# Ledger of designs, part 33: VHH binders against q9yez8

Target 1, 342 residues: q9yez8
Amino acid sequence: MVEARGGLDPRRLFKAYYSLSPPVEEPRDIAYREFAFQLFDGDVYVRHIGFDSMEELLSYMAREAPKNAYYSVARYSLPTARSMEEKGWLGSELMFDIDVDSLEGCGEVLGDSCLSRGYKQAVRLVEALYRDFGVPSTLYFTGNRGFHVLADCGWCRRLGREERREIARYFTLEGLRLELIIPRPGRRGVRPAPPSPDDPGLRGWIARAALERGVDLSAVHEAIEDLLDDVRVAIDVKVTQDISRLARIVGSLNGKAGLLVARLGLEGFHPGDWLSPFRGEVEFRASARLEESRILGRTVSLEPGRVYSMPAHIAVLLQLKGYGAVAGGEVVVRAAAGWRPL
Below, E stands for the ipSAE of ESMFold2; O stands for the ipSAE of OpenDDE; V2 stands for 0.75 times the mean of E and O plus 0.25 times the DockQ between their complexes.

## First folded at step 18 (VHH; framework vhh_8cml_1)

Design Y1 (at its last look DockQ between E and O 0.83; V2 from the best seeds 0.00; counts 0 for: pae E 2.3 > 2)
Fold by ESMFold2, look of step 18:
Structure Y1 (fold): chain B 342 residues (1-342), chain A 124 residues (1-124)
Amino acid sequence: as target 1 above (342 residues)
Amino acid sequence: EVQLVESGGGLVQPGGSLRLSCAASGFTFSKYAMGWFRQAPGQEREFVAVISWSGDYTDYSDSAKGRFTISRDNAKNTVYLQMNSLKPEDTGVYFCAAKRTYMLYTSPEEYNYWGQGTQVTVSS
């Protein structure tokens, strides 16, 4: 039988992207950061890399075309040292990681709906950091199925692992005792005050969630499971505890989906063509079934063995996720086309 | 079918130790907070210890704090209660309980699933 050619080489696409003056955002205090990269050749992670300037970072990425690119949330006096003691830790940002695959019903669902749920949680986290802790933060799409929130402030830079764990507990609600926050009425008819939207902390967030749902503030216990789910943020506590954690470089590509790491606002997140530098129309040969899904704003379904005409950026994503391979057509790379400003 | 099966109870002298186990089946164990409660004859069930679904957070009754340790192994679907420095006042039937939640609850009425209990008797 006559068969189409095999799949597209993702390394060549990433090389082209990084060679076209990519819109990569300079990490703050670049000379104090440890950089790390996952390279396409083998499964090698390269760590303990330092750069004195943005020019050096961009040159490295153009040369190496990394699959994934990271910098430390920590600032170090000697970021290239191999040990933490030698690095001279100067403090770390707070980092929060929201992985949509950990959300209920999202672990095997490919599509935009789970990204929307993760985005809502990330926005809630940003708002609560500011409202409850006085800490401004920035929200990033990780280029695949997740969001990072980074916060930097004077008092938080030197927090230890236990303090960071307690901050994370505030958001996951894990291990908190609800009765200490929203007491139940006593068996003698004693009525504790209902929560108010002006109350500090979690109590205020529960009240505001109740108002959004039209739930009577005196009866929040009747809807408490839904209200707690509205307020809870499903972050990975171990990420937040870790002072040496790595964040993704904004404007770099994520190797799992071929999408850009993007800074986000709080006004909405609408996955689309703007998350990809890849353009063109290609033929894609499916090797796995995909039930109808909304992917980057487009409806996609696949049956194994069939060939589909589709936009290049969707095909690249599907190939990287193992659903098939590009069989024909041309993928072009545009560093700025179709994506939002950094 | 949800099942909680306690084991490890028995007769022990004051000052002794026991380790209780509770094997869980019929649900996704890592989605549940687990608790230990005890009941003496003629008494209501009272809170002893609780552990969050990840195992990272615990709480204890005043009488248990400092003497008892709750732990869990999510790979084995099992929660444990290490009981040290046992006193005659600790005598009773110990029940394992489960609630689908990430929070901690100390009131027995909050828990949906219960084991049959294991007898702990501290003689003297």
Scores: ipSAE 0.381, ipTM 0.762, lowest interface PAE 2.3, mean pLDDT 88
Fold by OpenDDE, look of step 18:
Structure Y1 (fold): chain B 342 residues (1-342), chain A 124 residues (1-124)
Amino acid sequence: as target 1 above (342 residues)
Amino acid sequence: EVQLVESGGGLVQPGGSLRLSCAASGFTFSKYAMGWFRQAPGQEREFVAVISWSGDYTDYSDSAKGRFTISRDNAKNTVYLQMNSLKPEDTGVYFCAAKRTYMLYTSPEEYNYWGQGTQVTVSS
């Protein structure tokens, strides 16, 4: 329990959480991973940290109470080395990052609608990785405004920057020539066959999108822009192509929103209090205006200078987002309660 | 109002060079693929070059390959066509075109917005 008299220090909240031995997921091959942490103190970023065991990692997190916690998608022979050459790269998981900021109409606030849209794209990505590449992947909420998809396979790990970029391109559709995927009828009377949902790759996805929209397969050209919008996944290519990218530790807290990095299924995503370890009813003093928005299943609006009573998981989020501060009440921190309302 | 304004055309001798510019306004430039097309007298408009929204991907007609370079500056809302080793057959009106897409298109009918064109004449 953390008292909020005179203000709530986020570091104290995070410290409380990490001191409870939260269910942090162990990265595979932990001893080969580089760890990085952003600390509350001065927003210092600490890199090139290594752990030989989950116990060591948890102990560190309990002690340091990081604002953000990361591990490398790469495996290294010497993760603690400062230079990449010295680290000795052994391979990297294939990582995709979907940020809701890339979605139209998604502003600064962490709205449920935007998260849902992001989730939908992430699911599409997972499905496509499996169907088109034969690669299983895992989907994570980043604890703020994004989703990570991690794919791990033997050949995936060996991919370089350019190959990864090419895979990313498959999803972003950037620079692809549609005419090669769906040829248009030429002036000379040759009519190419319409796409089929059974077609491999993007052609098949376009056909499936057409069917979902009730578009005739022979008329996909007339609706191609809309269909492409359905097929496209707005991933950050820079993240995917980076063999040394850092991923958020699952079960850690995101310092920007105070929400959990959480593994997700494909059955649905409903933001709520389960994404936060913080419980209780608190008083929140707003310092900025927030238009009516649905956040973690609750409708929230703020006017500067007003004090609101609200759940701690919302208040902490709003505070971290800069909308005000918890002014009173008690926050109860829980480590393992209700993490998977799938 | 959407506007595409081409510039940089003119008279040049065979083997010479020109740099065309197309200034865009009235839409979010960084979301659009940009293309260059040309039309010679009595001929249909033909594809010359296209560049993706980010500038990372380009494509050229066979005639343009190796001689022409398409580029863009999203901060300036401008797309360029550097034309080297110009030939008399390159003579025509060059048009800038825009399409909101992530992909590359080579057919003129795919593009939504067009400039007024700039005359390029290659003659001895």
Scores: ipSAE 0.588, ipTM 0.796, lowest interface PAE 0.6, mean pLDDT 92
ESMFold2 (binder alone), look of step 18: mean pLDDT 88; pTM 0.893

Design Y2 (at its last look DockQ between E and O 0.90; V2 from the best seeds 0.58)
Fold by ESMFold2, look of step 18:
Structure Y2 (fold): chain B 342 residues (1-342), chain A 124 residues (1-124)
Amino acid sequence: as target 1 above (342 residues)
Amino acid sequence: EVQLVESGGGLVQPGGSLRLSCAASGFTFSKYAMGWFRQAPGQEREFVAVISWSGDYTDYSDSAKGRFTISRDNAKNTVYLQMNSLKPEDTGVYFCAARRTYMLYTSPEEYNYWGQGTQVTVSS
């Protein structure tokens, strides 16, 4: 265990984490990736970094203790080149972004329930990529209030911006005409076939959602708003279109919340202390009001000027979010010994 | 209270142009698809143009395609219909309609909110 105290300085905490054999996952084809980092000294953004090995990447992160750490979804023949033309683009993974704060009713809520809603949409996206496109993909928590899905496949690496936009809109459903997918019964004697759970694409997803709700397949139009909400994924299309987009390094810390960028399974997501390497009990002086919220599995509320005893991982999150500062106690950064989340 | 208020109608000669506006209030405009429909004397309302909630996707009736343009300004809660190359058969009352959706719908039965209409008359 390493002592990382001194007024809960985020840079010192991140440096301790990165110095203790962090469980960072190696990006695939590391030598072909552009790396970028946001440093704690202001909003300095360092790009065009390249590494030939995981050892070099880990040494850099231990030395610099970045606020945020990224690698390109693109593979480049010369990733350290300063211009895109000189980098030699070889293709890009598909990246999908679900920002929990963009979900209905979640923009001003600092709580676990909105993370659960975002997770469910991310799982739906992973399943649909496989079922509808034959593309396996990987799901990540961004370490703050979002989820990323990354897919790498031969046919998708060289897709242009417009093709990527069309794939993304398949999930957002924007601009699609439902009557072309599931025609209404419109005239006597002409009855369109109802959707079947075996139908390809959105039609099949609507049918499966209807069965889950106990909705008669011949009557899907009567419940269509709810069914569409069950199948839609609210991704940021601009992220998916961007062939030069940066993904977060799995196992790095997110500077906004002090939480790990974590690979997730599809079996459930329950935020808790496993998303943080920070431990200990501290006194936290609030400088802003927080209405009662469930944060990382714990109920929290704050009144300005009051001091609260709380676990370090919650205090770090609250300080980074601007709700106050640690006033006493000790933050311990976990060493490389394993635990269940990582 | 939800309100849709059309304006910009009037009398115009064949080949002329008009720009219709529909000011919306009482709902979160950026969560709604918007449409323009028209009703000629003695006829049912018919689809003219629709636009998705972001403005990125549109659809037009066969008679409007190539001559009319639907657009929206989400900052001003307003949807527009630019009508060019007007013909006498374009004469009718033009209605603005709204539905909470990201999809596009072209049947009047699919829309929940309607304006009172604005008259467009194309005559020599």
Scores: ipSAE 0.417, ipTM 0.776, lowest interface PAE 1.9, mean pLDDT 88
Fold by OpenDDE, look of step 18:
Structure Y2 (fold): chain B 342 residues (1-342), chain A 124 residues (1-124)
Amino acid sequence: as target 1 above (342 residues)
Amino acid sequence: EVQLVESGGGLVQPGGSLRLSCAASGFTFSKYAMGWFRQAPGQEREFVAVISWSGDYTDYSDSAKGRFTISRDNAKNTVYLQMNSLKPEDTGVYFCAARRTYMLYTSPEEYNYWGQGTQVTVSS
């Protein structure tokens, strides 16, 4: 429990959480991973850290109470080395990042609608990886405004930057030639067959999108822009192509929103208090205006200078987002509260 | 109102160079693939070059490859066509075209917006 008299120090909250030995997920092959942490103190970024065991990692997190916690998608022979050459790259998981910022109409506020849209795209990505590439993947909420999809397979790990970029293009559709996927009728009177939902790859996805929209498969070209919007996944290509990218530790807190990095299923995503370890009712003094928004299942609006009573998981989020500060009350920190079974 | 305005055309000798510009307005430029097409007298409009919305991907006609370079500046809402080693057969009206897409298209019918064109004449 953290008292909020005079304001809540985010570091104190995070420290409380990490001191409870939260159910942080152990990265596979932990001893081969580089760890990085952003600390509250001066926003210092500490890199090239290695741990031989989960116990060591948890101990470090409890001690340092990081604002953000990361591990490398890459495995290294010497993860604590400062240079890539010295680290000895052994392979990298294939990582995709979907940020709701890339979605139209999604502003800085962590709105449920935007998260839902992002989640849908992430699910699409997971499905496509499996169906089209034969690669299983895991979906994570990043604890703020994004989703990570991690794919792990033997051939995936060996992919270089360019190969990863090409895979990314499959989802972003950038630079692809549609004529190669769905040819137009030529002047010679030959009419190509319309796409079928059973077709492999993007052709099949386009056909499925058409069916979902009630578009005739023979008229796909007439609605191609809309269909492509449905098929496209707005991933950050820079993240995917980077073999040394850092991923957020599952079970850690995101310093921007105070929410958990959480593994998600494909059945749905409903933001709520389960994404936060913080409980209780607190007084929140708003310092900025917030238009009516649905955040973690609650309708929230703020006027500067006004004090609101609200749940701690919302208040902490709003504070970290710069909308004000917790002015009173007590925050109860629960390490295992709200975790959904995988 | 959507506008595409081409400029930079003119008379040039064989082997010479021209740089065409197309200034776009009335739409979110950074979401559109941009293309250059040309039309010689009595001929159909033909593909020259295309560039993706980000500028990361380009494609060229066989005739343009190695001689022409398409580029864009999203901050200036402008697409360019650098034409080097010009030939008499490059003579025609050059059109800028736009389509809201992530992909690349090489057929004129795939583009929604067109400029009025700029005349390029390559002659001795």
Scores: ipSAE 0.516, ipTM 0.777, lowest interface PAE 0.7, mean pLDDT 92
ESMFold2 (binder alone), look of step 18: mean pLDDT 87; pTM 0.879

Design Y3 (at its last look DockQ between E and O 0.02; V2 from the best seeds 0.00; counts 0 for: pae O 12.7 > 2, placed apart)
Fold by OpenDDE, look of step 18:
Structure Y3 (fold): chain B 342 residues (1-342), chain A 124 residues (1-124)
Amino acid sequence: as target 1 above (342 residues)
Amino acid sequence: EVQLVESGGGLVQPGGSLRLSCAASGFTFSKYAMGWFRQAPGQEREFVAVISWSGDYTDYSDSAKGRFTISRDNAKNTVYLQMNSLKPEDTGVYFCAAKRVYMLYTSPEEYNYWGQGTQVTVSS
């Protein structure tokens, strides 16, 4: 329990959480991973840390109470080395990042509608990786405004920057030569068959999009822009092509929203209190206006200068987002309460 | 390059009306709340009106309420301020500002982008 009288220090909340031995997921091959942490103190970013065991990692997190916690998608022979050459790269998982910032209308606030849209994009990515590449992947909520998809396969790990970039482009459709996928009619004597949902790759996805929109498969060219919008996945290519990218530790807290980095299934995503370890009712003094929005399943609006009674998981989020501060009450921190098992 | 360009200012008699426009470019307009601020000579910049990204939500300063209307056209990347029943006290440079949030900020320091301003003078 953390007292909120006189103000709530986010570091204290995080410290409480990490001191309870939270269900942090062990990165595979932990001894080969680089770890990085952003600390509350001065927003210091510490890199090139290595751990030989989960116990050691948890002990560090309990002690330091990081604002943000990361591990490398790469495996290294010497993770604590300062340079890439010295680290000895052994391979990297294939990582995709989807941020709701890429979605129209999605601003700074962590709205449920935007998260749902982002989730849909992420699911599309997972399905495409499996169907088109034969690669299973895992989907994570980043604890703030994004989703990570991690793909791990033998050939995936050995991909370089260029290959990863090319895979990313498959999803973003950047540089797409549509004529190679869906040839246009008009050449003398040549009448290309319309795309089929059973076709491999983007051709199949375009056909499926057409069917969903009620577009005739023979008329996909007339609606191609809309269909491509449906097929496109808004990933950050820079993240995917980076073999040294850092991923958030699952079960850790995101310092921007105070929410859990959580593994997700494909059945749906409903933001709620289960994404937060913070419980209780608190008083929150707003310092800025917030238009009516649905946040973690609750309708929220704020006027500056007003004090509101609200659940701690909402209040902490709003505080971290700069909307105001918890002014009173008590926050109960629970390490495993509310987790939604897959 | 991000640009906000205000227009529509000018000289008007008390009781008159003006419609200000702000044309935005260089950023995804539909993701931004848009605000109008004004600054009279020797005074600090003050909040006038704000509109959410969708246009569904608006807010006004006390002085502007009932007289001013903020609106936007996302297809044209433009935000508007219809000013009716103008008073000499409304005289000042009016600035357009943008913020990428669902919040309706009334503090100037919260906004990311600013225009150069357009002069509004209300005088008999």
Scores: ipSAE 0.006, ipTM 0.242, lowest interface PAE 12.7, mean pLDDT 89
Fold by ESMFold2, look of step 18:
Structure Y3 (fold): chain B 342 residues (1-342), chain A 124 residues (1-124)
Amino acid sequence: as target 1 above (342 residues)
Amino acid sequence: EVQLVESGGGLVQPGGSLRLSCAASGFTFSKYAMGWFRQAPGQEREFVAVISWSGDYTDYSDSAKGRFTISRDNAKNTVYLQMNSLKPEDTGVYFCAAKRVYMLYTSPEEYNYWGQGTQVTVSS
């Protein structure tokens, strides 16, 4: 799609994207999943939708051009039913959500450094799931300021809310008793063995964090607050606990930033234009001040009332975030028939 | 400067109830686990109750379980101890304590900050 003058309509950009055979990943066991969408028409949010095939899902998304698109981590025998009892729950994947804006100092900052901090949290989680639970998992960027980690493992599918809460608690550390994991040397009792990097679970993890910092393993309690910060993962426990939680459809667009929900590796994360299907050069009229920020690999600053020439993927993001509007130029949309974002 | 100020203590008959409050200032309250401890004359300070930073996880001494409830209001920087079915053995000075960790601690040696205490007296 080419738009030379006039205002940018995100709905038309999303429609163009979804109409061009987008690189959407098929959810596993699609016929067993509940789907949900947020539409551009105000606060309209539709749930309890089912599809028998990927063709049906893609056709729906091309027709409706959703602002946000989701599928259930649960498998249901009747996913279109409105109540959990009627749906016939068959089991759920484990899902972990890292919201970058919940990290200290990140809720007020629009920039890549906070995404890097969230990515590091997500990698820590993926590695610990494998190391400590034997669970391989997949890491996704949510298309805005967050990360999801998903695992579909046989033993975990039927876990209830309390078991999922305990798994999440392992990562947040909330409510865990350190004295049961690493007992303090007693005044009169036997001297407890120091933790070893080969110990299972948090005990071993804390020991490895201590070695990384050069902390004597017999003295971990003297540095314990720093060590716990090194192992803690800031996930939303309610997301993990909720067997009916919705995950974002990989390859769909996030309505808050216009960026792709993207599958990630563990080798690094460098935000850039590859996270956007939008290309071109545009004129952007700023309506809010933005202090100098690194956004998708580009340095950006804005003064209200000024007009800037910038790449479309930055301008779309800034408009969706409320910093101004595209005032002219061309936005080109590319999809799977040629260029792919990943 | 960190301040923990307890209130709500007093004299009560056996079987009665009291609600203790602890107002906190000088630190980021929502990052701290909070605890209640008590000390009878001539005794060492003993654990009563503890609550995690979000309020979602609690633990109690054996003597407090079923009778006492710890809670917190992070918007008001305040932790509470509701004490029901009070017994003469509950008599003592009750202290509020704070620890900067997400985990629960029952040993007084672990806590960073302490209030000055509020007297609770249960008549025989």
Scores: ipSAE 0.013, ipTM 0.544, lowest interface PAE 8.0, mean pLDDT 87
ESMFold2 (binder alone), look of step 18: mean pLDDT 84; pTM 0.842

Design Y4 (at its last look DockQ between E and O 0.80; V2 from the best seeds 0.59)
Fold by OpenDDE, look of step 18:
Structure Y4 (fold): chain B 342 residues (1-342), chain A 124 residues (1-124)
Amino acid sequence: as target 1 above (342 residues)
Amino acid sequence: EVQLVESGGGLVQPGGSLRLSCAASGFTFSKYAMGWFRQAPGQEREFVAVISWSGDYTDYSDSAKGRFTISRDNAKNTVYLQMNSLKPEDTGVYFCAAKRTYMLYTKPEEYNYWGQGTQVTVSS
């Protein structure tokens, strides 16, 4: 329990959480991973940290109470080395990052509608990785405005920057030529077959999108842009092509929103209090205006200077987002409350 | 209002170079693929070059390959066409075109917005 007297220190909240030995997911091959932490103190970023065991990691997190916690998608022979050459790269998981910022109409506030849209794209990505590449993957909420998809396979690990970029391109559709996927009838009278949902790759996805929209498969060209919008996944290519990218530790808190990095299934995503370890009713003093928005399942609006009573999970989020500060009340921190272990 | 304004055209001798610019306004430039097309007198408008929204991907007509370079500056909302080793057959009005897409299109009918064009004349 953290008492709010005149304001809550985010570090104290995070410290409380990490002191409870939260169910943080152990990175696979932990001893081969680089860890990085952003601390509340001066927003210092500490890199090139290694742990031999989950116990050590948890102990560190309990002690340091990081604002953000990361591990490398790469495995290294010497993770604590400062240079890539010295680290000895052994391979990297294939990571995709979907940020809702890339979605139209999604502002800085963590709106449920935007998260839902992002989630749908992430699910599409997971499905495509499996169907088209034969690669299983895991989907994570980043604890703020994004989703991570991690794919791990033998051939995936060995991919370099350019290969990863090409895979990313498959999803972003950037620079692709539609005529190579769905040829148009040529002057010579040859009519290409329309795409089929059973077709492999993008052709199949386009056909499926067409069917879902009630577009005739022979008329795909007339609605191609709309269909492509359904097929495209707005991933950050820079993240995917980076073999040394850092991923958020699952079960850690995102310092920007105070929400959990959480593993998600494919059955749906409904933002709510389960994404936060913070409970209780608090007084929140708004310092900025917030238009009516749905946040974690609650309708929220703020006017500067007003004090609101609200749940702690919302208040902490709003505080971290710069909309004000918790002015009173008590926040109960729970390490396993609402956790949906998959 | 969407505007595309071409500039940089002119008279040049065979073997010479020109750099065309197209300034865009009235839309989110970084979401659009940009293309260059040209039209000679009495001929149909033909594809010259296209560049993806990020600038990472380009495509050229066979005639343009090796001689022309398309580029863009999203901060300036401008697309460029560097034309080297110009030939008399390159003479025509060059048009800038825009399409909101991630992909590359090479047909004029695919593009939604067009400039007024700039005259390029290659003559001895």
Scores: ipSAE 0.620, ipTM 0.816, lowest interface PAE 0.6, mean pLDDT 92
Fold by ESMFold2, look of step 18:
Structure Y4 (fold): chain B 342 residues (1-342), chain A 124 residues (1-124)
Amino acid sequence: as target 1 above (342 residues)
Amino acid sequence: EVQLVESGGGLVQPGGSLRLSCAASGFTFSKYAMGWFRQAPGQEREFVAVISWSGDYTDYSDSAKGRFTISRDNAKNTVYLQMNSLKPEDTGVYFCAAKRTYMLYTKPEEYNYWGQGTQVTVSS
């Protein structure tokens, strides 16, 4: 284990992290990607950066300690060029964005429960891409309050904005006519076949959702609003349409919460200290009220003006979110180790 | 209290145009699909046009396609129906309707909230 010390300044913590062989995943075809960074110094946004190798990327991040780090879903022949025409677009991955704060009842809630709801939608999206389109995809936690799903396939790469919009529509369900998918029985006594879990597309997803709820497949219309809510994925269509969208570098830190951008499996998402390289016990002085919430697997509540002893990874998150500041203790930064749950 | 208030109806000659408006209040407008329906004397309400909650998707009856345009302004909580090339067959009371959904529905019985209607008369 290689440790470095941090304190009140998140920039020093990020610097320590990036200096300790961070577990950053190499973006595929790195030389074809545009990189962008948001820096702590002056809060400056830097674009049109390219790297020929992972070594160059890692060296840059260790030197600059970015607040946020990104690469393009697009491949370009000249990624450092200023304009799209000059960059030479070669194609883009499909990217889907689930913003947890856009979910019903989730505003800017800090609690793990809204992350769990966003995760469930992201898993459904990954499963539907594979089942309905034959497209494997990868699920990422954004290091704050969101999830990204990235898919790279041959037919996907050159899709235009309108095709990408129609793919996104399939998941949001917006503008679809339910009666065309699950017809109601007619007056003549003709009974349409009920949906089956083996049916393709939305029809199959409605049937599977009904089975999970114990709803009779012949009576799905009686619970249809709940079933549609279960199967809909609330993605940001504009993100999916945008061929020039930036994705976060996996293994980098998100400047809003101090958490890792992490590749996720489909077997569960259990927020905890594994999402953070920061360790230690610190004293945290609250400056805002937080009603009892489960944050990264721990129960947390705050009263303004009070000092709390808490783990460093939670204190860093709360400070970045504006709930107070570390008032004492030491923050230790772990080298690239042990960041997955049991 | 939910309220839908139509305006813009009137008397026009065949080939003329009208623009209907429906001002909505008492609910989160951007969570609702909006529709226009019409009713001629002695007839049932008939689907005219529907628009999804974002405004990105629309559908029209066969008689409205190519002549009518539904639109919405979520900042003003208003849905519109631009009616061009009006025919005597378009005469009736036009109602706006709302349903909390992201999908499109064309049957009147699916809608929860209704305006009181505005008269459109197309004659000679």
Scores: ipSAE 0.431, ipTM 0.783, lowest interface PAE 1.9, mean pLDDT 88
ESMFold2 (binder alone), look of step 18: mean pLDDT 88; pTM 0.890

